# Ledger of designs, part 27: VH-VL binders against q58766

Target 1, 244 residues: q58766
Amino acid sequence: MIIMYAIGIGDNKEEVLKAYEKLKEEGIEVELIDNPKLLVDKLLDGEIDGAVRGSLSSSKVILYLRERIGKFYRASILKNPFTNGIFLLSPVGIDDISEDKNERIKDKIRIIEFASNFLKNYNIKAKVAVLSGGRLGDLGRNKVVDETIYEAEEIVEHFKGNVDIIHNGILIEEYLKDGYNIIIAVDGITGNLIFRCLGLICKIPGYGAVILSDKNVNFIDTSRNANWERYYNAIKFLIGGDFG
Key: E = the ipSAE of ESMFold2; O = the ipSAE of OpenDDE; V2 = 0.75 times the mean of E and O plus 0.25 times the DockQ between their complexes.

## First folded at step 9 (VH-VL; framework fv_dargistotug)

Design t2 (at its last look DockQ between E and O 0.91; V2 from the best seeds 0.00; counts 0 for: pae E 8.7 > 2)
Fold by ESMFold2, look of step 10:
Structure t2 (fold): chain C 244 residues (1-244), chain A 118 residues (1-118), chain B 106 residues (1-106)
Amino acid sequence: as target 1 above (244 residues)
Amino acid sequence: QVQLVQSGSELKKPGASVKVSCKASGYTFTSYGMNWVRQAPGQGLEWMGWINTRTGDPDYAQGFTGRFVFSLDTSVSTAYLQISSLKAEDTAVYYCARHYDWGYFDYWGQGTLVTVSS
Amino acid sequence: DIQLTQSPSFLSASVGDRVTITCRASQGISRYLAWYQQKPGKAPKLLIYAASTLQSGVPSRFSGSGSGTEFTLTISSLQPEDFATYYCQQLYSYPTFGGGTKVEIK
C-alpha cells in the first residue's frame, strides 16, 4: 500500500507544480486536487494520508473543514531567526478566536494545550510566550493595551508552574531570542499580520499552518500565493521530516 | 512552609512492584507540576519525567515509559511513582521535585530509597 | 538529549578560596541553566536559575554566569558549609543534569 498526500491546486499553479515535481523527483507520492470539498473529504474519509491546502481558496477549504470537524485553531510553523529552532505562532486565522473576552481567553488556553501537545509529539519541550499590546510599564496609558495585558496575565496565571509560560508584553523579538517556541498572538488579526510580515515579506522559512484541535487531522494550511518551497516544506512536514 | 514528604524506604525483590508517594503541603498542589528524579547509589541525578498536576498528563523521559507510571491523588495533594517489574538496576533514591517557573525545581522531597536485590 | 559536561568532577579547596565550576552544553541552551547543591544524604537544593539569578535565601557568595554553551558557578569565598556536590541542569528542552562536581574543604 502506497501512502498518499495531496496538494490543493487553484491559483499560483506554477509554484504548486514546481513543488509537485520536486517531491516526485524525491519519490514522494502527491495527488493534485483542484476541488476544495474533494480535498477535505478525501482527507477525512481516509483516502489520503495528509493534505496541504496549497493554492485553493481558503474561504472554501477552511469553512468546509470547520463544517466537518467543528472548532479548531491554526498555528503557523516558522523557523526561529535567532536560534534556528522552530516556533508556533497562534492564532493565525483571523476568525479562530472569539470576540467575547472570557471565551477568547478559553480559546487561547486551548491553543496552548494543543500546541504543547503538538511539540511533545516532536520531542520538543513547549516554552510559551503570551503577547500583549504593550510593555508592562505601559499600564494606564491606553485602555485597549491594558485589556490585552490583563488578559495575558490571566492566561499565565492559569498555567502557573505546570507549563513553562511567560508574559513580558509586546516584545516578540525577545521571546524568540530566549527560545520561546509557542507564541500566542493577541488575536487572529495580529497573528496573521505577524505571519505575513515574517513568512511572506521577510521569507523566514516555515512549514505552513497546522490545525490545532481535539481531532486527528493531518492537514497543513498554506498561503494561496506562496512560493514552491512552502508547499514542498508542508508536504515534508506531513511525512515527518526533520524541523532542525 | 512548602514541603514535600515522601514515603519510606522499600526493599523489594526483582519482579515486584513499588509505589512511592510524595505528599505536598504549604501551597496549591494543582498549580505546580511534579518532577521525579532518580539517583543511583554514588551516582548523579537523572530526570525521569514530570506530571501536570492540573490535568494529570505525564511526560516521561526517554527510557522511562514502560515500567514507570506517574499518577496523582489531588484530593490529598499527593503524587505517586509506581515502578513495576523491578530490576536490580532500579536500586536508587527517588526524589519528587516541584516544577517552578522556567521549569526549575525549587522544592524537593527528602527522597525514597528503593533497594532491589535477590 | 542535551548533554551537560561539568568540570572538574572533584575539587579540594580551603576556606576562603574562590571556587569556579564549569558546565558545558552539547548545544546552545540560551540561559536555561540551573545550579543545585546536594549535601550527603540530603535532597538537592536550587541555588541559581536562568544561569545567573540567585534563588531566594542563597548566600550572595554564590553567583552564576554564562549563556549559550558555557556556564560557571562561582563561590567567591568558600565556607565550611559549602562542602557538597554541585549539579548543573539545562531546561532548554527536556531536563538533563551534569555529572556533578564534588567540593571538599581541606
Scores: ipSAE 0.010, ipTM 0.591, lowest interface PAE 8.7, mean pLDDT 89
Fold by OpenDDE, look of step 10:
Structure t2 (fold): chain C 244 residues (1-244), chain A 118 residues (1-118), chain B 106 residues (1-106)
Amino acid sequence: as target 1 above (244 residues)
Amino acid sequence: QVQLVQSGSELKKPGASVKVSCKASGYTFTSYGMNWVRQAPGQGLEWMGWINTRTGDPDYAQGFTGRFVFSLDTSVSTAYLQISSLKAEDTAVYYCARHYDWGYFDYWGQGTLVTVSS
Amino acid sequence: DIQLTQSPSFLSASVGDRVTITCRASQGISRYLAWYQQKPGKAPKLLIYAASTLQSGVPSRFSGSGSGTEFTLTISSLQPEDFATYYCQQLYSYPTFGGGTKVEIK
């Protein structure tokens, strides 16, 4: 059976095509799809083995994907600049988790569970770091930050003893230095900002954002403004799970 | 105090199955994962895998898939290791060990010797 | 898998001696390193975790140091009950053990 992948092509066509050509040079067959619904349908109907959003509209593709498979989360795969490994960053969508405190905690718990299972499939031990909005010493300085600290503590308490998990405030650099490979952001806005800063500004290598769900969906979410390497890496990930 | 008590020694023929038990006491069983470690005679320690005691989800080390099965009975705070299609090379002491912070093993069972001989 | 190499494999020492055991990792493992003591016919006992944190109840003569790829277990003054085999363990990835260091009576 021929394995087939697809990349969505909207704007930023030059970069998508460049990725396509590079993949073609390597003998990798990729279909370019300019229709958001078609991309999702081909994937879910089994016509293709994996799909990358490419430069298609996020609002259209993600919304339709939610309609088809239900609630899911996303985790951006980034290279750890300190250890040369990878880490998952989640949530990264502005509306991926609830604004309600209790539901938000549940969402983060689910993300951790799905992310852990995801890494297990690649024989990677999950090491979870939960971000809060400030340093631990900042407690009492701001009510919003305090809430994020308490929330993080509650999540750690939930998994403690069964998962390698830690909360040490907002110190993401320390988490990454210590080799934590699942970073839980305070919310989707925070996660998205982290991703944009590290991936788009600092150019940390990445493989796009994977789907975290109880369903196995070989879909990689990518930025519409990414360079060809981002799209290329996403396909390479789908093919072989390249974390090197 | 925390205790892990394992079942007694086993003598089995090749091709047979064995099930080792590890009963926990002195703490909330489902709050800490359980690891399994093998030690062949005169050899070092070898991690076999672990099981999440909250979810029941096992994770097996490479080389310990297929014939090795981790399971739980939370009602009696007990973890189990089942080995099927036993081979002579399976002769070893098997330990259960409690999962601690960061995944270290802070408490161990006394070990169960499994001898496989024709 | 991450390989741990312990050195030496065998160590002869006397009571009162300062003993140092080294554990090298094939790659960086941050502080995800533990040390265990095992006596014949007994289960291993956790001595140190997180590279340098002493487990409760373990004598203060035991200490651990290191980060990244090089780690050491030190017994400041060897006692009669310390003759045993010592293992390092990494938990940066799925757990692996070193080959062990047997501390014998000189």
Scores: ipSAE 0.633, ipTM 0.844, lowest interface PAE 1.0, mean pLDDT 94
ESMFold2, look of step 9: ipSAE 0.007; ipTM 0.592
ESMFold2 (binder alone), look of step 9: mean pLDDT 93; pTM 0.947
OpenDDE, look of step 9: ipSAE 0.019; ipTM 0.605
ESMFold2 (binder alone), look of step 10: mean pLDDT 93; pTM 0.947

Design t3 (at its last look DockQ between E and O 0.02; V2 from the best seeds 0.00; counts 0 for: pae E 19.1 > 2, placed apart)
Fold by ESMFold2, look of step 9:
Structure t3 (fold): chain C 244 residues (1-244), chain A 118 residues (1-118), chain B 106 residues (1-106)
Amino acid sequence: as target 1 above (244 residues)
Amino acid sequence: QVQLVQSGSELKKPGASVKVSCKASGYTFTSYGMNWVRQAPGQGLEWMGWINTRTGDPTYAQGFTGRFVFSLDTSVSTAYLQISSLKAEDTAVYYCARHYDWGYFDYWGQGTLVTVSS
Amino acid sequence: DIQLTQSPSFLSASVGDRVTITCRASQDISRYLAWYQQKPGKAPKLLIYAASTLQSGVPSRFSGSGSGTEFTLTISSLQPEDFATYYCQQLYSYPTFGGGTKVEIK
């Protein structure tokens, strides 16, 4: 059976075309789509089996996807620099979760549920770490930090006994050393900054951002200005089941 | 002056309950967390957990869930520790302690001795 | 939880002696370490926070040092009022206390 994928092509056409040619050499069927609505429609209507945003406008594609499937979250897929596995970092969209404290907790709970199910489909056992703005010893020093710590503890308690989940404050480096593969940022701004530092500055290998939703959406969001390897890796991730 | 004044000592039988109070004065009660610390006779200090005095949300240390309940009455700047189904091993001095700027416990109550015996 | 190991558990000393108490953490806790003094029948009293910062009103003969996993409390010239039990506490994560060091008159 021939399985069809699509890459969005807008700006940065040379890099998308390089990815397309490499995939074609490997026998992987890819359609190049230059219309944001068409890319989303073909994916959701089942005409293609998976899609990468490619170099199409994020605002146009993401807006239309939200119109079609409702609220969703994004998780960046990154290689763990201390292990041979990957980890999901979420939220990574600056506006993915609520500014309201109570709704933010609900958003993070949904992210954990969707991300855990995502990893299960790749035969990976979820190990969840929830970030906060400080260490537990910082309680009482700063009210904003305190609120993030309480929020993280409430989320951990919600999942106790059902999910392998921990909160040990701001210590993302320790979580990654211990093989935690779902990292929950404080908010979308924090997650985006972590991604930019790890992925764009430190050049940690990445595979794009997946859509976390109650709908089955085989879609990876990529930077408009990515190199061809990012677009190629995103497609390979959609079809692969190996996290090396 | 910052002051934490705890209720007096208690003598209880196994299976009873006790409620220790910690009344704060000299500062804005809801601006500082309130911790509870246990010290069994001849033993060291053991952190039991704390309560956020602004939200009323308690956090319990491992081993202090179930029978131990933290609560507040902010109208009288008072924190409470309730211990149910008392056991002989609950015999201890119970302290309240405020944490401030760096999260260290800067003011302590005088302690409340709870004795559980037949 | 992070374990704190104090050494020694018991110390006998004379007035005027220099006394050093050690606290070792089971993991790196940066400088999030406090020292408390407790006299019999009384609540603990904060002496030093952030490993080395002296609390207001504490005599200058008390000092703290260390970072990471090893910390010390030093009393440069022991006074009669310094005979007490001393506890370290970490606040890197959920608070834990060391086992205590009882300082008695020789």
Scores: ipSAE 0.000, ipTM 0.399, lowest interface PAE 19.1, mean pLDDT 88
Fold by OpenDDE, look of step 9:
Structure t3 (fold): chain C 244 residues (1-244), chain A 118 residues (1-118), chain B 106 residues (1-106)
Amino acid sequence: as target 1 above (244 residues)
Amino acid sequence: QVQLVQSGSELKKPGASVKVSCKASGYTFTSYGMNWVRQAPGQGLEWMGWINTRTGDPTYAQGFTGRFVFSLDTSVSTAYLQISSLKAEDTAVYYCARHYDWGYFDYWGQGTLVTVSS
Amino acid sequence: DIQLTQSPSFLSASVGDRVTITCRASQDISRYLAWYQQKPGKAPKLLIYAASTLQSGVPSRFSGSGSGTEFTLTISSLQPEDFATYYCQQLYSYPTFGGGTKVEIK
């Protein structure tokens, strides 16, 4: 059985093609697909073993993917600048989690469960850090921040003892420094901002965003404006990269 | 106080199976994962895996898949280790250990010696 | 898997001595390291976690230090009850133990 992977090619063709060529040089053949639905269908129908969104439209690919497999979350895979390991950042989609408090907490719990299981598949122990909107000592200074603190505490309490999980405020740098590999953002906006700052501005290596779901879907979400390395790394991840 | 009490020593023939129990007390059983550690005679400690006491989901270390099964009876706050198709090399003391923050093992059972001999 | 190398494997010391045990990791494990003490026929006992945090009830003569790839357990003044085998454990990935250091009476 031939193992096949695909990269979506929309705009930003030059970067996608560059990734394609680099992979080819390594003996890795990848199918380029310019149809969002076809990419998803081939993946879910088992015609390909993994897919990278590439530069295809997010709204089209992600929407169709949701139609096919239901609700899912995304976690950006980034290289930890302190430990050289990887960490998952989630949520990173602006609408990945609910605006309702109770539902949001449930969403974050699900994210942690899915993310932990994801890492387990790679023989990586999950170490979860839950972000809030301020330092623990900031409690009482801002109502919105307080809410994030209480929410984070509730999540930690839910997983107490059965997951290595911590809430120590907004101190993402300390989380990463200490080697936590699942970072739970306050919301998708916050997560997306973190990703953009670390990945796009600071150029921390990344592998795209994985799908977090009860479904086993080898899909990597990438930015339509990413450089070839992002697309290349995404495929390398799917093939079975070394993250240790 | 927190206590983990394991079942007594076992003497088995090759090919047989054994089930070691670890009864927890002094804390909420389902709030903390449970690890299993093997120690062959005169050797060091070897992590076998752990079980999520809330979900029942086991994780096995490399080399401890197949013949090793983690299970729970939450109604009696007990974790179990079952070893099937026992081999001579399975002779060891087996420990249960509570999983705490950062993943360190803060409380241990007294250990259960399993001897496999013809 | 992450390998931990302890040194020395055996250490002879006298009561009152300062004892230092080293644990080296095959890769950066940040502060995800614990130390355990095991006496013959007994279960291991947690001494230190997070590389340097003393477990409750453990005498203050025990201390841990280090981060990244090199860690040390120190007994400032060895007591008769401290003769035992000590293990380091990494928790960065799924747990692995060092080979142990047996502290014997000189």
Scores: ipSAE 0.006, ipTM 0.537, lowest interface PAE 9.6, mean pLDDT 92
ESMFold2 (binder alone), look of step 9: mean pLDDT 93; pTM 0.948

Design t4 (at its last look DockQ between E and O 0.01; V2 from the best seeds 0.00; counts 0 for: pae E 18.5 > 2, placed apart)
Fold by OpenDDE, look of step 9:
Structure t4 (fold): chain C 244 residues (1-244), chain A 118 residues (1-118), chain B 106 residues (1-106)
Amino acid sequence: as target 1 above (244 residues)
Amino acid sequence: QVQLVQSGSELKKPGASVKVSCKASGYTFTSYGMNWVRQAPGQGLEWMGWINTRTGDPTYAQGFTGRFVFSLDTSVSTAYLQISSLKAEDTAVYYCARHYDWGYFDYWGQGTLVTVSS
Amino acid sequence: DIQLTQSPSFLSASVGDRVTITCRASQGISRYLAWYQQKPGKAPKLLIYAASTLQSGVPSRFSGSGSGTEFTLTISSLQPEDFATYYCQQLYDYWTFGGGTKVEIK
């Protein structure tokens, strides 16, 4: 039985098609789907083995996906510039986690659980790093930063002794150097900024964003204006490519 | 569809060795860890360990070190369990199972009965 | 190693009965728990993962609950095909199975 994947094709068709052709050259079967609902339905109904949003509308695809599978989080997949491995960055959506402190903590805990489980599927042991808004030594200098520090500590405490998890302040560079592969941002805005800086400005290779939920969904969320490489890499990721 | 097919039943003498195979199909073999589970007659499930199908690194559960060896042939999407110096107490059904998602074992081989008898 | 204790080890029930099986972990495992059903001569079948998520294709009469150290599998109305042995499995630190619960016909 042939394993089939799909890429959504909306705008930015040239880049999607370029990715499609490259994949085809490698013998990877990909279906181009221009209907958001059809993409999701085929995936969830098992007609395809994995899907990339491609250049389809995020609002349409994500909304419908949410209707079908319920609440989920997203984590951006980026290549670690120091270790050549990958890491997950989450949250990356502005409304992915609650503004309420207690609910936000719960959200982050769930993200860590889902992300860890996700990495297990790819034979990757989870190493979790929780970001706060400052260095640990900055405690007391700013109330907002203090809150992020306390929140991070609460999260670490939740997993104490059971998960490879660390909180060492805002030092994301140190986390990545040390090979941590799940980076928990302070909030969705922070995460999104980190993503944009590393991925879009510094051009760190990325593979889109994965869906994190109780349900396994082989779906990669990609930008509608991404280059062909990102669409290509997303599919390669789904099929179990080598990422270091 | 995902499928794990194991080799057939084995009858061995004490001191002999056996190698059980588990051939995977329907998915990318090297993307998911493979586990081995033992079940003695009338007993419960025992996790023996797992092998990282990407790196080939095995991890053995307590009590399953030494005589038990996990290996791979990725070219044919197959995992192997070798048991050396077989003992009567090794008589059991051995399952391969991949772990997925939360780490649950969603697909299992049909099991391989290894009988050790003099 | 994390130990899982299932109770009861044996359970006699009738068709239509509500059945509850308990699994207790020696330490907190969050929601990293799965339930399996095994019938004689067959490989285990995944029923529930993440403590409460029903595996695709599994009847809705099966449900799981719990977090931390105590978990339960519930069959709301036992059917003839449900007579089997059930195992819990922790997914938190490597893997460990419970001792199993055999559900027999009364």
Scores: ipSAE 0.024, ipTM 0.551, lowest interface PAE 6.2, mean pLDDT 92
Fold by ESMFold2, look of step 9:
Structure t4 (fold): chain C 244 residues (1-244), chain A 118 residues (1-118), chain B 106 residues (1-106)
Amino acid sequence: as target 1 above (244 residues)
Amino acid sequence: QVQLVQSGSELKKPGASVKVSCKASGYTFTSYGMNWVRQAPGQGLEWMGWINTRTGDPTYAQGFTGRFVFSLDTSVSTAYLQISSLKAEDTAVYYCARHYDWGYFDYWGQGTLVTVSS
Amino acid sequence: DIQLTQSPSFLSASVGDRVTITCRASQGISRYLAWYQQKPGKAPKLLIYAASTLQSGVPSRFSGSGSGTEFTLTISSLQPEDFATYYCQQLYDYWTFGGGTKVEIK
C-alpha cells in the first residue's frame, strides 16, 4: 500500500516548498495541505500515515485536533546530548496536566503509557525516568520538594515490573547519561523551562512536539516560521525515526 | 471575501414551518462547520447547534432536538435551518455562523428575522 | 451543560473609562473562551479567542485574561464605538454563550 505523509502549508510557503522538493528528490511522497481541518481529518481518517503541522496556524490546528480526539499531552523530541539516541520530554505544554495532585499523577501515568507506546511504534524500548524537585537525600527540608518526591515514588510504584522506570530525584543529567528516553517533568512549567534551556539556549537538536494520546496520532508540531530543514526532518522522523 | 448571506425575513402563523437558508461564498464550504444561533427580541445569544459540512452530521444543543432540523446542499454551498410547528416563542433573529476549531465563529450571516404571530 | 455567568449584565460608563467584564464557567474550561461584541441590529463580531488572543483587526485597547473558571474582558480606554453588548462563549464542550453585558453611555 502507498505510504503518504502531509505537511501543512500556510505562511512561510517558500520554506515548506523547499522541504517538499528535497523530500521529492529522495522519492518521498508528501501532500501539501493548506487547510487545517483537512490536515487533521485526513490524518485521523487514515488517508495519510503521518502529518507535520508545518506553517499552518497552531491555534487552528491544535484546537481542531482537540475537538476530534479530546484531551492529549505533548512531548518534545530532543537528541540526547550524551548518546546518539533521542528522548521525549513531557509534559511541555504549560496546561497539559492538572494542578490537582491526584489528577496530575493520573496525567503522568497516561503520559508514560502513551509515550512508551509511541516509542514502541519506532522499535525503541522505553526507559522512563520521573523527575522530582530534589535529591532523595533532601527529604525533610522543604514540604513542596517532599511532595514532588512522594508523587514520583507513587508513579514508579504504579508501574512496578511492567515498565523500565526509575525515580532518582532531580538528576536529569544522570538520567540522560544512562540512556533514559522518556523524561517526566514535575509539571508543565518545569517541562517547558527544561525544553527552553536545552533546545533554545543550548541548541540541542529537536524534531518538534508529538501528540501523546490514547488515539494513534502520527503528528509532529513544528514552528510556523521554521527553516525548511525542520519541516524536512520532521517528515524523516515520522517515516523511520531518522535522527540525521 | 468570505460571505454568509441568509434568506429574507419571514412572517408565519403558529403551526406553520419555515426554512432559513445560509449561502456561503469565498471559501471551501466543506472545510468549516456551520452553526445556528438564535436571538429572541431583547435577549442574548443562544447556540442552537451545528452541522458538520463534510459529513452532514448535525449536533443539536439541549432544547433544540425536536422541531429544529439542520441540513445542507453542498452543491450550492448552502446550509438550512428548518423549524416546524412554529410557536410564538420562536420569534427571533436566526444567525448562521461559520466556525473554525471548537466554536470560533469568525464569520456570521446578517441574520434572518422569523416572526410568529396570529 | 457548561454554564457561563457574565457580570455585570449592565454597565454604564463614559468615554475614556476602563471597563472590566467578567465571565465565570460552571466547570474548568482551560483557556477555551471567546469574547464577542454585538451592536444593535448587527451580527456579533469576534474580539478575543483562546481567552487572551486578539482577533485580527481588533484594537489593542481590548484585552482578555483568565483560565479555568474565571475570565475577564478589559477595555483600557472606552471609545464611542465600544458602546455595545459583549458576550463570552465557552469552546470546551457545546459552544454556549454567557448572558451578555450591555455597555451604555453614562
Scores: ipSAE 0.000, ipTM 0.415, lowest interface PAE 18.5, mean pLDDT 87
ESMFold2 (binder alone), look of step 9: mean pLDDT 93; pTM 0.947

